# Designs tried in a protein design chat: VH-VL binders against Uroporphyrinogen-III synthase (hemD). Part 19

Target 1, 246 residues: Uroporphyrinogen-III synthase (hemD), of Chlorobaculum parvum (q59335)
Amino acid sequence: MKTVLVTRPKHQAAPFVRELEQYGLSTVVFPTIEIRPVAGWNVPDLTKFAGIFFTSPNSVQFFLKHLLQTAPDELKNLQQTRVWAVGKTTGQDLEKHGVSIEPLPKIADAVNLMADIDPAEIKGQTFLFVRGSLSLGTIPELIAEFGGTCVELTVYENLPPSLEDTQRVKDMLAEGKLDCLSFTSPSTAKNFFEAIGSKELSDSVQIAAIGTTTSGALEKMGIKVDIIPEYFDGPSFAKAIAEALK
Below, E stands for the ipSAE of ESMFold2; O stands for the ipSAE of OpenDDE; V2 stands for 0.75 times the mean of E and O plus 0.25 times the DockQ between their complexes.

## First folded at step 10 (VH-VL; framework fv_durvalumab)

Design c1 (from a4 with heavy chain Y32A S56D F100S; at its last look DockQ between E and O 0.01; V2 from the best seeds 0.00; counts 0 for: pae O 13.8 > 2, placed apart)
Fold by ESMFold2, look of step 10:
Structure c1 (fold): chain C 246 residues (1-246), chain A 121 residues (1-121), chain B 108 residues (1-108)
Amino acid sequence: as target 1 above (246 residues)
Amino acid sequence: EVQLVESGGGLVQPGGSLRLSCAASGFTFSNAWMSWVRQAPGKGLEWVANIKQDGDYKYYVDSVKGRFTISRDNAKNSLYLQMNSLRAEDTAVYYCARDSLDWYTGYFDYWGQGTLVTVSS
Amino acid sequence: EIVLTQSPGTLSLSPGERATLSCRASQSIDSDYLAWYQQKPGQAPRLLIYGASNRATGIPDRFSGSGSGTDFTLTISRLEPEDFAVYYCQQYYESPRTFGQGTKVEIK
């Protein structure tokens, strides 16, 4: 029986674990993110931005929660501003609040999202990037390269896993008890390898990324990704892992 | 403006069949999981079925498995429920709902007006 | 399957009063997976609260949700005439998704 490490936050891991078990896979839950809101930020005047970028469902949820609590009038400004989401889950979260999003890229990553934007729309304009503490800098870098300004707003914080749980996972890796490491965001991947302290893995361990933003982060860290699903949602990810581990 | 409009309800005898339709507009239909939820007259709500964006996953409540088939046509922005072997217990208003999936499971953020299915002899 | 039990079955109140509606789950639920709906006669349900405490878009701030584990609460701080309706809780922690039986809030 093949064993999959699940790095989702604990409160969201159960449905994925259940789907993997339906395919006959064993799981070990090792949440590499503790997600908490960042205190002390204020919703900026959204009318000052030519557009707003979100790359995670967490960034949407924490931004909107705080906006609705402290500056609810800004929701209408958000609904009237151009908004980009990298992936389907992030886009669906925005749409449920009446926010229209720009077309999703065919490949759900920041590079392909930015490639669909005319550089003339960016030059001389100011954009907002709503992010977590560990989000990648791809969007700000590309906006700057095209002559725009990117204001970055950190709305949630990622915390590393406990030392006790980390040691257990290290032992399992050394003993060959993990067949697949699964990652659903850049932060889950980054936190995992920082916690383990080594990027060296047995050739027998397969690496799964839910989408191209996550696989790009892994590639940047020098980790080859073996498994990417056709659709970047939980059921498609579980299916892709199960097919690869037959 | 998000709109969901159901049609195809009516009176049928036990053992009969109906096909419900839901026309969607105001959002990118192919980006959403969709659900059917029903409500027996004077009773509470019961989730019936849902379907993934591309139709490759379909989930059903146990009481309708093998009798009901959920489907979608993304080119027509339409959701369907084929109901076979209908029973008196299937009598309900059937709602089309957008499934605001929180990764795997979800709540329903937009609902149609419903279409009544009555199963009686 | 998770059973949700709502109480009271009927809540008779006047406009301006505070309404407190309870939803009890048959097993512990992560609060991120609990929603509340309002349904007026002859209408479809409307989403009020998701994730136990997050107000849906366009819902007035007199509606609030709280709770964790097995006990969840919907509060309407000052009832308006349009708030007299039936309210349902719904869990989406585990499949199948299930609803409570409803609490009717009616005018005294």
Scores: ipSAE 0.014, ipTM 0.456, lowest interface PAE 7.1, mean pLDDT 86
Fold by OpenDDE, look of step 10:
Structure c1 (fold): chain C 246 residues (1-246), chain A 121 residues (1-121), chain B 108 residues (1-108)
Amino acid sequence: as target 1 above (246 residues)
Amino acid sequence: EVQLVESGGGLVQPGGSLRLSCAASGFTFSNAWMSWVRQAPGKGLEWVANIKQDGDYKYYVDSVKGRFTISRDNAKNSLYLQMNSLRAEDTAVYYCARDSLDWYTGYFDYWGQGTLVTVSS
Amino acid sequence: EIVLTQSPGTLSLSPGERATLSCRASQSIDSDYLAWYQQKPGQAPRLLIYGASNRATGIPDRFSGSGSGTDFTLTISRLEPEDFAVYYCQQYYESPRTFGQGTKVEIK
């Protein structure tokens, strides 16, 4: 039986694990990053902000979850505030809650997002940046540069994998117990190899990327990608891995 | 005290073969990844090959693949490098080195004195 | 492969002076998996620094390593006569492991 390493966060790994298991594959879940909600923050008065920035689906999820639990009346304020999202998924998640978003940037990054905003709209205004612990400071920096004020609200934190889990994976690799390493984002790839501390792998280990963006990141790291699915989704990814390991 | 002692170097003709040995002492040899690193005369250092504790995994620099074979005998605390089809560019001092990490890669915390391999017609 | 470029090629200094050696990587080295070695004529290399900034056992405190990403530095705060040698950086983040071409620290 072939064994696949799943690098998705635990809460997101289960569906993919099930897909892999349908093909008779064994799985080892090794989240390259743990995502936890930050405790102790309060939803601010959203009417005080000229706009709100979201740069990740997680920021939307954790923010709105807490909002709905502790300050549900602020949802309408959110829906009436200008909201910027960096990426399509982030935007879609916001829209699911009735939040209208400003036009998405062509390139899904903070720099390009800010480039689309008139500096005159920022000057003298206060904005809220809903972020994770590892979020870039690009938005706050640019807001400040343009004469605005940015309030940062960290709603979730990213933690590296434990030393124990890392060692387990290292041992498995060294023992030839892993047949495939699967990556679903550039960050999972980067974080994995950073945690492992080496990019040297046995030729017997297949590298799988869910899409071209992830594959590109791996290749940039000097890692040869062996498996890319026809469609960039979980089921297709599992199928591709299963076929490759058959 | 950790000691690594290389042997087996010498003069060989192009296309010839040579087997290097490294005798290890002062540590549990069977617990360490081991490497060969070479240095051409007056040049820098180049990693050549490494081997896992149990010998199941072996890695090589591209230039020696198919020609060199790294192996070990843990019962004898010995590391070996079988060099076939030797070329002039293989001329170097060959060092036995202990990998400090129990992984495919690492730094080298202990080195032998080296043994000179000269490939010349 | 990751190429490590050391500078300067030769550093001429007097005993007691500060030596600063640079090692630049062709790409970012995650987790700062960089080591420094000292090699004296006719001898094997000796490990000085690992993990970019950790001093190996028995290495004097006048040796220090710093840096991250692509830029790394070895510093000898006050050169001793025995410190005149060739110094190599080495990355162990990516296979194959590679060394810089070396910096020779010589007496002025």
Scores: ipSAE 0.000, ipTM 0.501, lowest interface PAE 13.8, mean pLDDT 91
ESMFold2 (binder alone), look of step 10: mean pLDDT 93; pTM 0.947

Design c2 (from a4 with light chain S53D N54Y; at its last look DockQ between E and O 0.23; V2 from the best seeds 0.00; counts 0 for: pae O 4.8 > 2, placed apart)
Fold by ESMFold2, look of step 10:
Structure c2 (fold): chain C 246 residues (1-246), chain A 121 residues (1-121), chain B 108 residues (1-108)
Amino acid sequence: as target 1 above (246 residues)
Amino acid sequence: EVQLVESGGGLVQPGGSLRLSCAASGFTFSNYWMSWVRQAPGKGLEWVANIKQDGSYKYYVDSVKGRFTISRDNAKNSLYLQMNSLRAEDTAVYYCARDFLDWYTGYFDYWGQGTLVTVSS
Amino acid sequence: EIVLTQSPGTLSLSPGERATLSCRASQSIDSDYLAWYQQKPGQAPRLLIYGADYRATGIPDRFSGSGSGTDFTLTISRLEPEDFAVYYCQQYYESPRTFGQGTKVEIK
């Protein structure tokens, strides 16, 4: 019996899970787009950092919302600090609040963002990385390699909050127990691969995208899409997956 | 050019019935989910119902379940809404819309001009 | 159901000015599932923006969408005479799909 990973919140996934089960498929629900703010953090003194990194529009939104509500004077300090954003959308959200952004990388990922920074600017300096619970450790790792210090601030989290569920999915991939990964939006795909920490997949794992916007996002990530339904709705998606998995 | 033309609106008494039609042209009608969306005077927009390309799935907002029936005839490029047991709160302009589902929900990329339904005694 | 609250109710501006329209959701939603529409007097709504900040076919670059979580924004960078209309946000994150109550952009 073949098994399909579903990346929507459990309550939203229910009709899709039923459709897949009607086709004789098993499912694993691993939601990648349900998010909530993290409680119990305060805006740090931003003047103590040589620079600040944001890798997601969510990290910007949750950080700024809390900053404007609890420490609005720190916005001026943010505007006077060097700020990096991985992508255009993240950068635009910051610029709306008068925050100047360092040049964007040609390829919108953390490796390429860090590659454009002179290591001499990092050595001996302290940086803030504003992140989500599933953000990759690339930026802190590279800052440490260049002799700097990175303070990480988690401002939102994806549900389920347990690292155990992420490890379960990693184990299932390694053991060949997942036959298909299904994605219904760019964010479901991006967040999945961010959580897993690797884009390497067995040739036996099929990648399903509900439509062209989602498949385009996967292609930009270097992930070949195997399954796209004729119509971009839940019932048609389940049918296309079932036909491909026989 | 995508064209959606609604008809069948008018004045009806509470408890009465009305059937709306929508004629589609300029695209392959059978390739798309179709929706009805309504707008009460002085109020916002409300999604009412939709129907899959082949008619095999139909969904309704709770306030109209059991009273309204969506249907389509792909040979005639036409969408229909049968409205029974009408209430004053059903008074609205009813729009036919091409429904871009990308799961079990979606947005509306093309709209008709609308047809007014008035429910009063 | 998710309630969308738009502000301001009315925005009075001159051609050439920047317009900023807000849409607040009653709970956090993923920005891939938010759309914006324009409705001119006596006309049907027209799709402007879907999924974060993707512009619909034929929509000029002066229209942009942004935001995440509970707070979303439609920006018109330089108002043209044809942009004076009512604007609606719509979520398709959860069923039932819901719309905001609208923001009227009118000439000052």
Scores: ipSAE 0.317, ipTM 0.684, lowest interface PAE 3.0, mean pLDDT 88
Fold by OpenDDE, look of step 10:
Structure c2 (fold): chain C 246 residues (1-246), chain A 121 residues (1-121), chain B 108 residues (1-108)
Amino acid sequence: as target 1 above (246 residues)
Amino acid sequence: EVQLVESGGGLVQPGGSLRLSCAASGFTFSNYWMSWVRQAPGKGLEWVANIKQDGSYKYYVDSVKGRFTISRDNAKNSLYLQMNSLRAEDTAVYYCARDFLDWYTGYFDYWGQGTLVTVSS
Amino acid sequence: EIVLTQSPGTLSLSPGERATLSCRASQSIDSDYLAWYQQKPGQAPRLLIYGADYRATGIPDRFSGSGSGTDFTLTISRLEPEDFAVYYCQQYYESPRTFGQGTKVEIK
């Protein structure tokens, strides 16, 4: 029995898996990206901060979710603290929770946000930056530059595949247990090879792309594409893979 | 060059009917899903309906189900939208769009210039 | 349905300046399922970005997309006169596909 790697997210992999299985193929699902809340952090005493910065709706969502679950009494402290938001959406989300925000920057980025703050208000003060794992360090850097202290709190993260799952796929490749790698978007292809850390594949492994855009991305990466369906949809893609693996 | 040209728009009374057409050229029409997307005056965009290459699958936004019918003629490189029981809220520019799907959903890589449908008494 | 909220509603800038447009989803979506469009007055929308950060064919490199989860951004590094238009984000993570309400980039 031939085995196909499915790089679609878990929640969207099932229909494609079913299609592949109809042809007697085995499947391994390997999502290439996930967003998760950071676990184990505690809501700090918010009264100790001169101000709090939020740069994304996700930071607001994950922060407040955890706050309401673990330290609901801190909400009133948040509502009493100076809060900066980079964008209108982030600000609106905060306001929905009764949090008053400072004026938004004309341009919705961290540099412009900080440019609107008097450096004298930053000097000698401690601020909280609620962030994601991929958030830029612009705010902490500028706070430091102006003589302030910035405490960073990461509340969510964008995760590549786990090391364990990645190793499993590497092992399967090395052992010849995968017959086809399937990609349904340029990003799945890019993220996959970034996770694997190598573009070197055995000749026994076929590369399948759902369409020309995905195949183009793979080719730009130096990956030869072996399978492209006649029609760029899931059922046709599964059929093409099945036919190629016969 | 990919081209999509809509036609059939006009003024119609509430409860009336209208049939839109889209003529495609510059690509293998029968290889692609096709969609209708509409835009009310001064408003944003709303997906309306799409149809599979062979016409075996058709999907609609809830607000038009039972009233609109999407169809296609691959031999004529044409996409159609039959609109019945039209309402004032159906007033919009209707765009024909090529649907680039990775499964059953996707983005629209090419658009026509649109045809205006006005539903008014 | 997934609701996309764009911000700001209007962005007034001069040629040569950097433009940053935001799109927020009502729920987390995979980055592979977010697109950006440009629409000039009296014209049809034009695809700019797909898969959150991939430029469509013929799109200049001054346009870039980024983001994941619920937060997505379109960046125009240096505005050209022809870039003043309305920009829409669109998700195709689940049906029905939905668009943001748009951000107008206008000349200051």
Scores: ipSAE 0.021, ipTM 0.551, lowest interface PAE 4.8, mean pLDDT 90
ESMFold2 (binder alone), look of step 10: mean pLDDT 92; pTM 0.940

Design c3 (from a4 with heavy chain Y32A, light chain S31Y; at its last look DockQ between E and O 0.02; V2 from the best seeds 0.00; counts 0 for: pae O 9.8 > 2, placed apart)
Fold by OpenDDE, look of step 10:
Structure c3 (fold): chain C 246 residues (1-246), chain A 121 residues (1-121), chain B 108 residues (1-108)
Amino acid sequence: as target 1 above (246 residues)
Amino acid sequence: EVQLVESGGGLVQPGGSLRLSCAASGFTFSNAWMSWVRQAPGKGLEWVANIKQDGSYKYYVDSVKGRFTISRDNAKNSLYLQMNSLRAEDTAVYYCARDFLDWYTGYFDYWGQGTLVTVSS
Amino acid sequence: EIVLTQSPGTLSLSPGERATLSCRASQSIDYDYLAWYQQKPGQAPRLLIYGASNRATGIPDRFSGSGSGTDFTLTISRLEPEDFAVYYCQQYYESPRTFGQGTKVEIK
């Protein structure tokens, strides 16, 4: 079985991993920009909150992923709770799970979001703010200002690739366990080789780029590109890799 | 060399219609998402619409929904923007741009020279 | 939509000086999905930086991008005469993709 390295963030890598697996390929996910779920949190009783705030697509994805895995019965409670989203993508992702969203603010910031809420609805009420590690604290501050209580739940964090994961990939390369390195952007390519610290690869490793821009970046780095898909999307990319590795 | 050349701009009255075209060369057009980005005179940049390689997905900024239609002909290496019910606020230079997507979102790595659309009574 | 606020509105400098341009997002931009563009009068925008810190092809070393979360910076280490232009940041983390209002770098 051939093994493909996926350099997309772990959460966003899942759809691509599934595409690759359909062709009987093994995958190793090595995000060049690391987005990690926060471990150890439990889904709270959502019925206790007057409302829930989401400020990023990732907050929705990581929250719901964990919810569905550990407390699937809370989904109905989420669907019955007032939910605010800051951005369109965030809102759409929630709606995909049957969650009704309050009207979106025209400007995607916490101040404008809160400005659309009657302060009387905040006063004396408790809200949940599902956030990432880099999320702004504006919502909790404003809730407090309005006389409400905000419970913050950090569900994901942004981190560089760990030294351990980097070493693992180095070892796999040295041992010939990787058959293909896949890149979906110039940045993923650049960051990968920076992390690895070497551009020397075995001839047995194929380099795959999702498009010509990514390919060009690799070539400028002195890396020969072996695989480019017909279309610059996940399914086409997976297909191209599978065909090349046959 | 990647080239994008817009055409079809001009003066139209409010409520009128206009169709913009973009001719692409120097790359495999059918492999790329394409976008329209506009710039009002003396103002900043605003993304207007984009279209997937096979045309199966089309997205629009809210202000043009129901009025503008993006389309493409891969056999002709061409991108189009049909603009109906034009308003004064639609006045802008319209740029054809190639999307470099990280999956479904991205930046614009190549731009055309733009074509001016003026909506005025 | 995510609002990007650039500062200053205008930056007056001389050739050879260092330029520092700021772009602040109304919410956190994950994955560093931020790009920078240069636009000269009468011309289309040109991509300078993608992924917050990666130079596009053909872009001189004097241009650099940095930042994460809500705060991003474009730096021109030593201004050349041809660098006097308007610069825009752009996020592609959430739909719709949006641009900053621009910073004009002008000659003092």
Scores: ipSAE 0.279, ipTM 0.729, lowest interface PAE 1.1, mean pLDDT 92
Fold by ESMFold2, look of step 10:
Structure c3 (fold): chain C 246 residues (1-246), chain A 121 residues (1-121), chain B 108 residues (1-108)
Amino acid sequence: as target 1 above (246 residues)
Amino acid sequence: EVQLVESGGGLVQPGGSLRLSCAASGFTFSNAWMSWVRQAPGKGLEWVANIKQDGSYKYYVDSVKGRFTISRDNAKNSLYLQMNSLRAEDTAVYYCARDFLDWYTGYFDYWGQGTLVTVSS
Amino acid sequence: EIVLTQSPGTLSLSPGERATLSCRASQSIDYDYLAWYQQKPGQAPRLLIYGASNRATGIPDRFSGSGSGTDFTLTISRLEPEDFAVYYCQQYYESPRTFGQGTKVEIK
């Protein structure tokens, strides 16, 4: 019986696990992209800020979700203030809600985003940085360096795999007990290899990517992809894996 | 633009059969899951069935299993619903919908205008 | 299966007023796998919102969605004459996908 590693969150993994089991495969669920909203924060008065920074689609998603639930009238204020986004996806999510964004940096990181801002526009001003629990301190540091004030609002946290679960997966890889590693986004793959701490894999381990974006990310990491389904949905992915592992 | 046009509805007696058709245009039909969703007169919406891009998976709400068959002909850009052993409670407007799966489940981003099925004894 | 209960059943308002529609799930719907649809008399439903808060293509910004877990809200900031319709929520968190019973927004 062959065993497939599943990197999606538990609730999303369930139908995939059931379908793989119908194909006669075993599964190990090792979620690598679980995140959750942070409890206990309130939407601040957005009119108090000269501008707002978002560095992740997750920060936009969790901020807007809570804003629309608890303070929907503040969306108007968000639409009337200056908003920076680090990357194209983050900016597109904001624009879907009628929020105009400042020009994107050429390189999607906080250093390049801040480099495009005139320090004179920061001095003496107060900004909001909407962040995750693990976001780097680059934006607050540079705002402070330029004489501004940065209020930081943490809206989501990452839930990495436990050290115990990580060690179990490492042991299974070393023992030849995993036949296929399945990935459904660049983040599932990146976070998996960061957790394992090695890209060294036995030739017998098959690598499955749900689509070309995920396979491209794996190829960039130097990981050969063996399995890509015809269509980029769950049933097609399970079928492609089952066919390859026969 | 995406268009979905249903046909084949009508009046049928209990125990009878009908075949519904949906003609699709404005998108690559063979790349999409498709669904039927129904609405009884004066009532809400109920998902009925869906079918994978290549027809290899078909799913049904429990109340129609064994009586209804969803199918597709990708060469004709057409979706079908064969309805057998019809009951009075199957009376509804039947909508063809493009089923946008987000992994294993999803929402319906385009709808046809519907075709009325009346099962009357 | 997940049951969606919408409230109120009917919401009687005038043009220009703000409408707030609720959808409560019998189980938690994580990751915002919830959609909203508008249906005008004699017409098919139209997708308004997916992912609890994302507006579908061509939907005006007066429509917004919010909520998480078991409680979700559709807000229409200023009602236009074309907005008087029935609104349905739909979950896509688990199979089978289910709809709420609808909220009718009608002219007062």
Scores: ipSAE 0.357, ipTM 0.677, lowest interface PAE 2.5, mean pLDDT 89
ESMFold2 (binder alone), look of step 10: mean pLDDT 93; pTM 0.941
ESMFold2, look of step 12: ipSAE 0.075; ipTM 0.553
ESMFold2 (binder alone), look of step 12: mean pLDDT 93; pTM 0.946
OpenDDE, look of step 12: ipSAE 0.006; ipTM 0.495

